# VH-VL binders against o27280: the designs that were tried, part 11

Target 1, 266 residues: o27280
Amino acid sequence: MDSMNVPEVLEIKRIVEESESVKTFIFSWDFRREVRPGQFVMVWDFRDEKPMSVSLIDPVRSEIGISIRRVGEFTDRVHGLSEGDLLGIRGPYGRGFELMGRDILLVGGGIGMAPLAALADEATARGMRVDALVAARTADELLFLDRLEAAGVNISTCTDDGSCGFKGFAHERLLTLEENHDMAAVCGPEPMMFQVMRILDERDVPAQLSLERYMKCAVGICGQCCLDDTGFRVCAEGPVFWSQELSRVREFGRYRRDPAGRRVPW

## First folded at step 1 (VH-VL)

Design c1 (framework fv_cemiplimab)
Fold by ESMFold2-Fast, scan of step 1:
Structure c1 (fold): chain C 266 residues (1-266), chain A 122 residues (1-122), chain B 107 residues (1-107)
Amino acid sequence: as target 1 above (266 residues)
Amino acid sequence: EVQLLESGGVLVQPGGSLRLSCAASGFTFSSYAMTWVRQAPGKGLEWVSGISGSGGSTYFADSVKGRFTISRDNSKNTLYLQMNSLKGEDTAVYYCAKDLEYSGTWLAFDYWGQGTLVTVSS
Amino acid sequence: DIQMTQSPSSLSASVGDSITITCRASQSISSYLNWYQQKPGKAPNLLIYAASSLQSGVPSRFSGSGSGTDFTLTIRTLQPEDFATYYCQQSYSTPLTFGPGTVVDFR
């Protein structure tokens, strides 16, 4: 067992291209260190370190996967790596998803499908019925459809431009789907998650939501997370929160932090 | 900065049809749900119809279902209400309004147009 | 459909008074209730959303409370510009429904 606060240098075993902008990096993993869906790791390229959600948990092959979207300098460098190259991995960190009941709804937007894909694998392995609403701006940005289908998940899609499935946003599509679920798990842009949470609250479906910005709070990095109306900085057990915890946070879905740590509207 | 401007309200005879328009500016139109709310002379507010930001979902009050259709042209930042088989009870000022939250659906309506009067009478 | 009722239907008040308007839903709507102000000849203006959240730019003398079926709008230290009609509106389910309105007029 290693220290969770010291990076382990691991070889990239396999790279899966999920889309033009998303790759999954697969590493051998010693499952004496437990990893659960919804947890994240710190990925170190020997210059910078960034939090990334675990998107594949495969104890049979002794592998974990980390899905990374190309959005900046760090991720662009990582996308330039090949099988056999090395990355530092520290973790896992954070609170993972909890599964309860027989039926679960997954609602994922863009790269938010990454932690939900790992959750789908666990839920189906436990015999749960899984319905997934996969949302993106365009058909080319829908992620993990083949993997979800292979796992036996009932898939609904929506795209903003109508290029695949329902034309519209995730919450608009959700309004046309059946209301019978024991729980839900949601991951994507905060405005989308806020609207989805409202609908699930109306249906009395308990939901867990994964917030990327709170990943740094889970490792003790303050200044990126604020959960009160006064702007007080807090470190919370994230990135996964129950909807009850977020329903009283005026900031959720309404405000973000600027580079100075000040609250600004979305 | 945010502006909504309704147009198209006129006197029309029972059984006739009319299309209302709402020109929007000052916000990312396609990211917000839009609604039509009407108010009969001397009466209160009545919700008529709503449409999602993409235009993929539409909703109607029971009193207009089957007679009215709502649509939007996001390339022109314009919302429409097509009214068919008009009745005297449809006489009202029709307001266009914007949903409060980004990508929101029916959370609250933070900006309203000035209204356009539709009169259905012989 | 969810029916909304308001009480009183009208009230007379003087500048400096504190007034309370109540709104009741025919079924539970959680906190999905909004309050609007409308002045004669003008479009409505959003005051409160999600039962208790004050809209940006609205004076702090306005406040909302309640959940489930019973809701209240309070205006403390009434100002001349507050004489208007006030409407509640549920956003819990379609069709969206407004209360019948409460007229706040000069005494």
Scores: ipSAE 0.000, ipTM 0.414, lowest interface PAE 16.6, mean pLDDT 83

Design c10 (framework fv_cemiplimab)
Fold by ESMFold2-Fast, scan of step 1:
Structure c10 (fold): chain C 266 residues (1-266), chain A 118 residues (1-118), chain B 107 residues (1-107)
Amino acid sequence: as target 1 above (266 residues)
Amino acid sequence: EVQLLESGGVLVQPGGSLRLSCAASGFTFSSYAMTWVRQAPGKGLEWVSGISGSGGSTYFADSVKGRFTISRDNSKNTLYLQMNSLKGEDTAVYYCAKTRYDYGMDVWGQGTLVTVSS
Amino acid sequence: DIQMTQSPSSLSASVGDSITITCRASQSISSYLNWYQQKPGKAPNLLIYAASSLQSGVPSRFSGSGSGTDFTLTIRTLQPEDFATYYCQQSYSTPLTFGPGTVVDFR
């Protein structure tokens, strides 16, 4: 069916302010179109369309949530909207996370907690034990703590400046945490994800990582989303990849791309 | 410790104006939506107004729309309710409360009494 | 606007009793229903959020159930501190609305 490629104009049912720079927009959703944690939708403000990860999946309430960080013109406009205003939504797109085992670790940095919050809800609903390491530069940038706590997640925090929890980076905090996990899911800045992946690989913990910064093509037709060595496109094959797959990508954790598509070191 | 403290409640004449303040401490104020809820003497709870963490979105009950304005100063951790064209039916204890997303109001102030009477 | 009703408006109970309070919404609100306790002269306290989730620090004798339009608050083995007024509240859409309250008095 092609119905997923036509935007639905949906009313913003609720807006949750996650932080100074992040809001979650909540919409009623017909779950005959299944949505999985780690997938994204295209958000259309009737001028521009951008990919956004799904951060809330609630079939009981018939709702989805989309968390958006204010970083540019499109997101500034969307942040100016109110409950009752309209947005176009199409999707979902991409590959979601896979859950395995009973004890799982989530490692999120900044807005990377958005898809992990949806995953935490699913994992806890399945009776899994969930440990979440929530990382940010400062306490004010830690996201989804109340929601994770409400879900019964065991939360560890770290901030670069020490304003909440462990003082240091996510990978440094991870070194002080228990090693007993069946899998991990990781989402955040690429340098953080690379360092966390290396530690998890050394612990023999299979990890799935989300590469949201490469989601530039909603239908997977353009070449902008390609990974250097694998030929996989994030919007078509991703955004979620196993750590074994990412170990083959020379660009992962070493380079980013500027608005012109040029490689720039982290 | 997490605290909310309202102030500004006084006796005002009908048609008058009053500004209430709510001082917040012990949490990251700008990260949470805030609300005002009132309770007339011997009556139930009535939601009055809400504001997003950034202050970019505001919401009002029909009974106060056009007369009341909600605002916040995140640099001072303070929430405000500007009340204009006050009526006798606005007489109530006014509470400020911190919201937990769509899951309710988890922290409340002690309330400040506003009496509108000649 | 979404209208909330509560039943009963008041009830009398003894310590050790189990009581049930019902809340109805004029339209479906999914699970976006909260329960509050208010003691005389005090601000309300959140007991239950999302219809059935117990707020941190609230005794396990309190429980909530329901979805859509019909919701229930149950207090098992009533304690002296439980004599209070209880309010339901929908957070599905603005304006937010409270039920009229249920007064739980000592028998």
Scores: ipSAE 0.000, ipTM 0.395, lowest interface PAE 17.7, mean pLDDT 83

Design c11 (framework fv_cemiplimab)
Fold by ESMFold2-Fast, scan of step 1:
Structure c11 (fold): chain C 266 residues (1-266), chain A 120 residues (1-120), chain B 107 residues (1-107)
Amino acid sequence: as target 1 above (266 residues)
Amino acid sequence: EVQLLESGGVLVQPGGSLRLSCAASGFTFSSYAMTWVRQAPGKGLEWVSGISGSGGSTYFADSVKGRFTISRDNSKNTLYLQMNSLKGEDTAVYYCARVGYSDDLYFDYWGQGTLVTVSS
Amino acid sequence: DIQMTQSPSSLSASVGDSITITCRASQSISSYLNWYQQKPGKAPNLLIYAASSLQSGVPSRFSGSGSGTDFTLTIRTLQPEDFATYYCQQSYSTPLTFGPGTVVDFR
């Protein structure tokens, strides 16, 4: 469609402060242009454009939300904006999550909870039982706990430093949780996702994983972020992949890409 | 405007070699994967080969694997197809196309094609 | 390899007709299916991507639908410039593969 490749200038309707470093920017959205959990948009501040996952999809209010962590020049500028200010939005892009079965496990790390929060809303609306494992380095970085609780999600938390919930990493906490989910969805740091995927594979739980670094491939910058072992198909499918797709990729969990597209160990 | 211009198509004897070029303009060449698609006279389209934006990954149809090589020179905005051990069934118009990404991988701009004839 | 088939191989139609071309994949390709138009003596051009997304500049009389293995391209109110050959193409897996084409000729 024309709207997929042309930025629409939208007014910031509301800003929700999720944490000291994360804000959700809410815009009115025409849902004739469908948005699914797991998809992303390009956010343009009239200087730079960056991909951001959609974290809120609310067709009742005709709103979408985009959650942004303050981590560099672009995000610092966007965090300085107020309600009524304008941003350019292009998209949505990428493959969304698929839901199946009666129960789903969500495993999110840090800002990776953003696309999973949108998925939790859809899963609960479909009548699924939703268990969420929310992981972060510290308690202050645990995101969307209020939204998940309001949606009726069964929440487990863990922090690296033990400041909230289980002390340890997501995969260590996962080993103490029940094994009987019809599917899982995972988003967070790639080393975390790799360890979680291995455990879910051993449990025969099909999992979908969202890889933020592959959003550039979906908008025509494929040479910087393509998975070497799977070719064109991997670039076209991102950012959400089934675990069986990722298990074939030598890079997953072991290497990252620098800005020049070179492999660098984690 | 996006423009793609193929060149190099000529008559070649079976077993011979030929290199095709595609000159690109009007977009940031290194940001896009590129592809070659061929069409034999009176026949349909057949995907031949693809290359990532950086040139780090290359892909081939089974019919040309081991005989054809795809490469690119991003400093010259040029895509290449090196064709070796040419056969009569390689006779076709060869199109250069840009690979777009948005929801899907698709070929959004095509050159006019260059005719390769393999015959004695 | 994913094999693509199209039906019919050839179609005769009149201006103002609504026509449908079908494309079938040998295995599920989700929605990763594109449609191209090729006019006699010209290079192909993209009509539809991701099964149902209309490419910029393409008339709204063209529409695509389907998912999994079965897909359709519909042209409403056929115009003289629409008689051409139409190809489907899967982008799910390499090698990328095209259907054999459907020729739309004037009756």
Scores: ipSAE 0.000, ipTM 0.392, lowest interface PAE 17.7, mean pLDDT 83

Design c12 (framework fv_cemiplimab)
Fold by ESMFold2-Fast, scan of step 1:
Structure c12 (fold): chain C 266 residues (1-266), chain A 120 residues (1-120), chain B 107 residues (1-107)
Amino acid sequence: as target 1 above (266 residues)
Amino acid sequence: EVQLLESGGVLVQPGGSLRLSCAASGFTFSSYAMTWVRQAPGKGLEWVSGISGSGGSTYFADSVKGRFTISRDNSKNTLYLQMNSLKGEDTAVYYCAKDTYYEGSGLDYWGQGTLVTVSS
Amino acid sequence: DIQMTQSPSSLSASVGDSITITCRASQSISSYLNWYQQKPGKAPNLLIYAASSLQSGVPSRFSGSGSGTDFTLTIRTLQPEDFATYYCQQSYSTPLTFGPGTVVDFR
């Protein structure tokens, strides 16, 4: 009954090799179905389906791109596919990023740069100033640097081993950056995002964080739906949340932010 | 292939100091975060400390904060744990482990452990 | 700190049984949960990372599931070498924290 939840079988139009472990699969897309940066699709290989963030949104060419890192059985099978092969795609799903202000910071780790690359394209098209901090273990694992430069993004890099840019983790690099921003968007391993969020909170920069765990919730009733005196309630869906929302959901410890952005003890 | 070898564990009196070492081989040491995990006799695992690949960020459990320091020498492929003001409750086998932070995976390789006994 | 609890603390099983071990986090940790196996006198061995991803070299009879606060390790068709202590561990934030362990003994 809900046609959005039935996979559409689409032909792989192009494959871009982003790194040894990451490929972007490009499909023709009918933009009557709106897609926003931060949203995801369910990718079905006719055995399993997995949520994947949309990494390219190109209405001029009528294309979307989905970037996939090879990490397990499903992604290994998908990486074995060629141009002309078919995949099931359903969506888009989820709450995407919201742009506000004039100056934004993107902080991405590994494959987390995928949804941020799409956001960078939109932000620069709107005339915003975009700074991106791109983090990975090694230089060969830094993703989308050429796309970000082509979009007019000011790029800082960091690698754990110092093979490109700052030697260290994303939050270590962020501590050395003094520039003020109207908002930030963060995507990567959750330990990285948690540490980055805390620094942005200290700087009074509102941040949006993209959480893989909530992609599955967005294709149905979120896992926190509950019965109350008025009937069934459905929680807000991800994968993108404001840092203030995450503080409320996770009980961030001693502090949260109020609607004015001020820190409030729990 | 990947090898981690701890050393330095001995009997120490309460209030004493000790430095543990972990010699790493079989991987690009500077590219990975490293951690120390301990296990008291007959008890479970307790995380002690972590360090980023560059050594720029360090993290500690509250039970050891201010007493222990973690460091690394990437030119020697060696991880260190400096333990000061030792207490009886620090008695444990200390393991070093390789941390795959950016890959989202866990502590994928562990050393054999070195026993620290704090007693008089 | 994120507190981790495991149940049961111990269980007795026979070869060929299927067993489940549960792990609960005091707050949401997404899928940043790992499972380790430890045999007496040996270092722990990583079995499962990111809640459900099987570590290279680990037999397929081991599987993990869950997200948020509730996680499960399942061992299908238990083998003699599977009698050990099993630990869950969150890698969501520092300090990293382990569950108290579950001892799997021969019945």
Scores: ipSAE 0.000, ipTM 0.425, lowest interface PAE 15.5, mean pLDDT 82

Design c13 (framework fv_cemiplimab)
Fold by ESMFold2-Fast, scan of step 1:
Formats: C-alpha cells, structure tokens, sequence
Structure c13 (fold): chain C 266 residues (1-266), chain A 119 residues (1-119), chain B 107 residues (1-107)
C-alpha cells in the first residue's frame, strides 16, 4: 500500500531554535510509518514543497523533528510559523544510513549535523562508540552540541575563524584525530565532504555521505537525475551513498549545478 | 453530528463591507485549518481564503487580497471572513469548509450563505 | 497559479452506464488532487482525496486515479442519485484552484 505518498497535514507541536538561522520543527508521528536516520520528507506549506532531512526520531514520545535553515523564500515562510500551525508532510523517502561495527565517526558541517544527530541517537542506542566532528564557520553556527553530549557522544569541534575548538576546516581537524573507526558518516557542503572522503579512503575507513542536493529527484520532480557523465540515476539510490560510489563520480566536490542545470565549478 | 453553519450573507452596496461567520461543532475546531469557498450564481467553485488551526497563517486568492481578511476564535469554535471594498463580482454563495488533514481536501462543508453586491 | 481543466464540460448517460471524467493540471501537482460532487441547490460533497483515496461513506462505484498532471474520476454502474456536477481541485499550492466542473445529466 503506498500510504507514504498521501500527504498528511500535521500540527507543529514544538519548535526548537537551534541558532539564529536554524529551527527544528517537531511533530507527532505514527511509527507504523518507519523512519530511519538519513531519510527525508517532503515539507508542504500550502504553496510549495521542499525535501527536508529528518533530524529527530523519537518513538518513545512518538515524535519526529525536521531541522530547517533559513536560505530562501520557502524556508523564510516556514520560519515564520508558530506552534499550533500546520505543515503537510509526505514520506519518508530515500535510503537511510546503515550502521556496522562498534565505532563510528560522524563528520558534520553546518546544517549537515541535522541528519547526523538522528544517526548519533540510533548508534548510541545500539551501543556503538560515537565520535563526532562538528564543523561550522563560527561558534554560533555549531549545531546540536548539547544533544550530542546528552547522548554520550565524544565531541570534537572546529570553526573556520577559531572561535570554538580547532581553528580550520573539518578535513584539517580530521588529520589530527586517531584513525580508529569501523565506519564514518559525513554530511555537509560538498567540498568539505569530498576532502573528508579522501582522508577516510586513505585510512581504509568505509564512509557514507549524504548529498542533500539529490533529494528532490526521489519524489519524481524530474525525469532524469544523473551524476555528471556516469549516467548514474541518483533519485533511485540517494541521498546517502557509500564513498566507493562517489569516488568514481567526477562531478562530486568539483562541480555544482545552477538553477538551469548547467555545470558550474565550486 | 459534525456541522458547519454560515451566517451573515445579505444585500450590500458596492464599496461596502460585510463580515461572515461560520459556527463549527462536532470536531476539535482548533486542530484543523478552515477555508472559505464561493460560488457565483450559475458558476463554478472558487477558493477564497484559508487559515491555519492556530490562526497564525492566512492564505488568499488574488481576487480578494487586500480586501478580505480571515480570522478565527477557537474558544468559540467560530471562523470569520471580513469583506471590505465589495464589488459586483463578489456576489456569490459563500461556503465554510473544514480543510482536511489528509490530502488537503475539504471534507465537511456548511450550507452556504448568499452575499449579493448590488446597487 | 495552477490552472485546472475538465473534460467533458457535460455528458448524458443512462442508469447502469459507466462514465469517466478527466482533469488536467497546468503543472505537476503530484497526488494533491480532490474530487467533489455537487447536487443542485446543495453544498459540495468530498468524494475522493489525494487522487485515489475514497472518502468514508462514499459508494465504492466511485474511484479516482492519476498523478502529476492527468487525473480521472470513474463512476461505475451509474445510479439516479449520481445526477450532479463534479469538480476536481488541486490542493498542492495556494491559491487553491478548482476545475470548471462537469455536469452529468441522466437523460
């Protein structure tokens, strides 16, 4: 039965202000519709719909959370909503993260920590050792530190300006951390993910990376969703990919697409 | 037992104002978005306006933006449509409807109230 | 704004016939399409929501299908009480829009 394609209008139960630009919207959820970390939902505001990663999965409270950064007209409208207001939610969609081994490294940049926060909850509940490298431009843009600490995660931070933790980029900080992990999960800007992936590949650490820009293809918004010249159809497999799949994609980390679909250097 | 009842429709002069009311019963009013849909005599259905369950978000058709306002009083289970600067083209039966959780459909409708705008 | 069209604008059929009404959106609306029935002098009634889901209390002879831009409402084994006007409506994007309606006449 394809019940997940039927839009459900839900009341915003609670809003958590994560930073000046990021809010988490929390909804009551019926977990007969299973949700895994790394999956996304389509959020509908009665004017447009956009894909958003699930950042909180709480079966005990029967709640899901969706973290949204203010970046455009849609997100600006959603940020103007209050507890008790309505949003439509359709899904979940996409491939979630897979967990293996005893030790996991999470590397998140900015809003990319949102799906990784949900993954951290699952990994710790499973008894895994979780190390998280949380990266942002400034200290005020580091997300989910309190939540990760409450979950028992070992946290390292870095900021471009040095306002919190290591001064520098995520991949530079990663080079100073020990190489002892069974797997990694990475989410953030593509240039960051590309550089992190290269280091993890050299260390023989299998990694999963979440490519948010490919989520829109999973719900049939376009008939063709390909990665560069490989012809790979991302809408069938995304947004989470293993590093071995992305290492063969010339476009990853080197090119982006403009609104017209043209290839543009990062 | 679920019911919507509109009131307030009368004859009004062009340029005039009128407020419509919709009394709801038999469901948890504050949990649902509500809407107004109108139908000119002998014509089809036209969506007019909508409001979220809390009243924090409002929506309007282009034909009524700047002239109509929608509001609700959840303590009284009542929806309102304030119509200003009325035009002949606003003549219609105005329906109140519940904006359903699944699919965004209008599952419960009132009986309608007739607004006539004429000199 | 999303424009909705319906075909045919009217049709005549006999009791026991099966009929199909089509609805087209000017852009993709996924499955955010609803069907309503309106009898003369009465308010509309919801028949189908989310393109294919039958509203509770509606007879099983009514069914909906389609996605994206093209949708259909089918009424199997027409009954006398099915004499009415039928409207499709997109709920994907505000302003919400209705089709112009299809009049079903049983003569």
Amino acid sequence: as target 1 above (266 residues)
Amino acid sequence: EVQLLESGGVLVQPGGSLRLSCAASGFTFSSYAMTWVRQAPGKGLEWVSGISGSGGSTYFADSVKGRFTISRDNSKNTLYLQMNSLKGEDTAVYYCAKWEDYGGAFDIWGQGTLVTVSS
Amino acid sequence: DIQMTQSPSSLSASVGDSITITCRASQSISSYLNWYQQKPGKAPNLLIYAASSLQSGVPSRFSGSGSGTDFTLTIRTLQPEDFATYYCQQSYSTPLTFGPGTVVDFR
Scores: ipSAE 0.011, ipTM 0.514, lowest interface PAE 9.4, mean pLDDT 85

Design c14 (framework fv_cemiplimab)
Fold by ESMFold2-Fast, scan of step 1:
Structure c14 (fold): chain C 266 residues (1-266), chain A 123 residues (1-123), chain B 107 residues (1-107)
Amino acid sequence: as target 1 above (266 residues)
Amino acid sequence: EVQLLESGGVLVQPGGSLRLSCAASGFTFSSYAMTWVRQAPGKGLEWVSGISGSGGSTYFADSVKGRFTISRDNSKNTLYLQMNSLKGEDTAVYYCARDRGEYDFWSGYEDYWGQGTLVTVSS
Amino acid sequence: DIQMTQSPSSLSASVGDSITITCRASQSISSYLNWYQQKPGKAPNLLIYAASSLQSGVPSRFSGSGSGTDFTLTIRTLQPEDFATYYCQQSYSTPLTFGPGTVVDFR
């Protein structure tokens, strides 16, 4: 327990360039500290610490991977690192995905495919049929297609601009997919997740959704982070939530922060 | 390490125009939303305007909408506030602040502030 | 617009005291509340964000709590440098709005 809360300084063993903006950093890991898909770690560059979802869990090679998109000062610095450089890692933290049934639909948008790639590995290892809907703005932002294919996943793609697969948004593509699933797992931009959740709820498919904004709350950084739709001050553990839990949250999918911090409808 | 330095505040006649600048250093400027907050002498803080990291989205308080414009030059690490049709009630110290946005969105809290630049609209 | 109120508007305290400042929003803002400290003639400094998260470099004697409409800032074992004006600010929607401030003075 103490070792999970103290950053362990680990050497970057391998770096995989997933796209122009996304890299996966791979580290040796002692699996006596169990890691589950959907959990995250805190990545420390010796200045700042940020939560990152675990995207690779490989007990055979004794490796974990974390996929990081370049979006700000911290991630720019981390992207500048090379194999052999050091990062602090602590965790894992948070509630991971739970698997049930015979088949699962994964719906991932952009970097949200990272935790779902780890989940795909576990689901296929359990003998589940895995269908993945991989969504991005453009073809070059689609992530993990080769890895999913190697795992035996049935892949559908969609891009906003039509540069690969279905032209449109993930939820529009989902409406054209006719096969039922025993469960679904969803990770990506909140507007995408909200629309996907609505469709899955209508189809009576239980879904789990991973919300990045609740990762800090799960490690105690934001103790007053709450799912409050009734006036009660109730905190829920994240980052993975069942769709039934999220249907109670007033702001999920209805409002977001724009660049000026304004609450705007999705 | 993070530094924000405002400039341009001077005495201006009512109805006049003025451009404020904020020079940023110590961080990847284009990755952060930026904001202007003002404070009239002896009064509290009032949010004025915000701009996304790319400059593609801008927002204004109702009191300045249509008169002020916000812009940025990411190649120069500089934020601007163009103030037109100035009124006496625009008299204030204007602060430049960095909005802490992570993961491709603005969080709405200002973690670093400049020292401020005083704008006086008289006579 | 979301209106922010603070209580008290001012308070007198001695070094070593523990003080509490309250902030109320006119509607629910979840946990999107921040606390700033401003010393005379200086720019504001961020103390607490997301209602309860301590900004790096801020002493642990500062803590925040609350959600929805009611929030508190607590300073335990008040130090001489803590005599300042404190502002809450909602970041739930634009326009961003600040409370009127609480002045913490010598007793």
Scores: ipSAE 0.000, ipTM 0.393, lowest interface PAE 15.0, mean pLDDT 82

Design c15 (framework fv_cemiplimab)
Fold by ESMFold2-Fast, scan of step 1:
Structure c15 (fold): chain C 266 residues (1-266), chain A 119 residues (1-119), chain B 107 residues (1-107)
Amino acid sequence: as target 1 above (266 residues)
Amino acid sequence: EVQLLESGGVLVQPGGSLRLSCAASGFTFSSYAMTWVRQAPGKGLEWVSGISGSGGSTYFADSVKGRFTISRDNSKNTLYLQMNSLKGEDTAVYYCAKRGYKYGPFDYWGQGTLVTVSS
Amino acid sequence: DIQMTQSPSSLSASVGDSITITCRASQSISSYLNWYQQKPGKAPNLLIYAASSLQSGVPSRFSGSGSGTDFTLTIRTLQPEDFATYYCQQSYSTPLTFGPGTVVDFR
């Protein structure tokens, strides 16, 4: 009923090619409608609508950016668009990341670096010390390194194949990093996030984790909006959760949902 | 029910030392940042010090930096404020407060304990 | 440090009145603004966090608005228990800072 439920048709002002499979679409934005790191918008190509995390929040230029990975028919169509073409944007939705303390660790896997890039901008503007562990399968899939460097972020990288930085997974790299942080923010594949969360819990670092799959509730997919033991509505309370909340969820990092809504192992 | 109970406030002479305690119950103490806020007689609220849930990071107002130390014992659900080199301007009611996750408000407060620095 | 200012410093009101208190930050704090109520001899109570979110148990006559640098607290249909001192506070950046307070007293 309110204006956030009606898509606004916006012109693509600029497209940044982040990698072979990821593009950031930049739009002029009226910041009377506030948006925060960790929130998402619904992107409408006039045929289908999909949730996408906000990766750039720039009130000085009056711009937002939305980073999209090419993974299927919808994203293939959107990747085919050019500057000057139109997309519908509805939102923002969800609760954003919360910052506390003096220093923060960001752990991002693949496209999960997108919402964390926006968070890095806010944390550095706030005067926090920011360390980022950027993980991907290959060097070509590491995202936002130049942007993080420009913001003054201390960067560590790891790739599964060893093509850049540490050879191995994010949690294996994290085990070699002994510096403590006041908080952490984590976004990426659930198995990665689960392993990272376990290490941060052992180090007594409170962490916020973004669960991308639950953003589908915004389009009426009810079965994916409920966590097993808590029963709370992820669309209203997520997609960002504190690690203490997720430690009570037996599904996190262990099970996913099939198209029928049944629990299946990762 | 969240409860915070401060203790330790007494009359102390300038240059003296004092340790305040805050006993916490009703929540998972180690999961939340804690803070001390003071209020001088007839004046407003002043943030003094904060500590992360693990105790790994501590923060201080410039007025107390180098003189005060904040610490916590998560096994005892207790927060501490060690005050050294006390000055007349440190006279205040000292409140213990819990920091909430969403946007970091001080969502629960203790009753306060009065520290008087005089003579 | 982020400096917080409030206006007015005091106001006199009657039961049933609607009042507005303003708070200004010396730099943008997004929505990291909280409002507290303090009665004489008592600890402060959280009323509103995130500029506009009502704390559980707080009456709906209290509301907050604003973002960036300018914020307001509104109390509609003032009740006898609402005569108190009100403080805004930024939780955006350390050191955390409070406004000087607004005293709402009986007319």
Scores: ipSAE 0.005, ipTM 0.411, lowest interface PAE 15.7, mean pLDDT 84

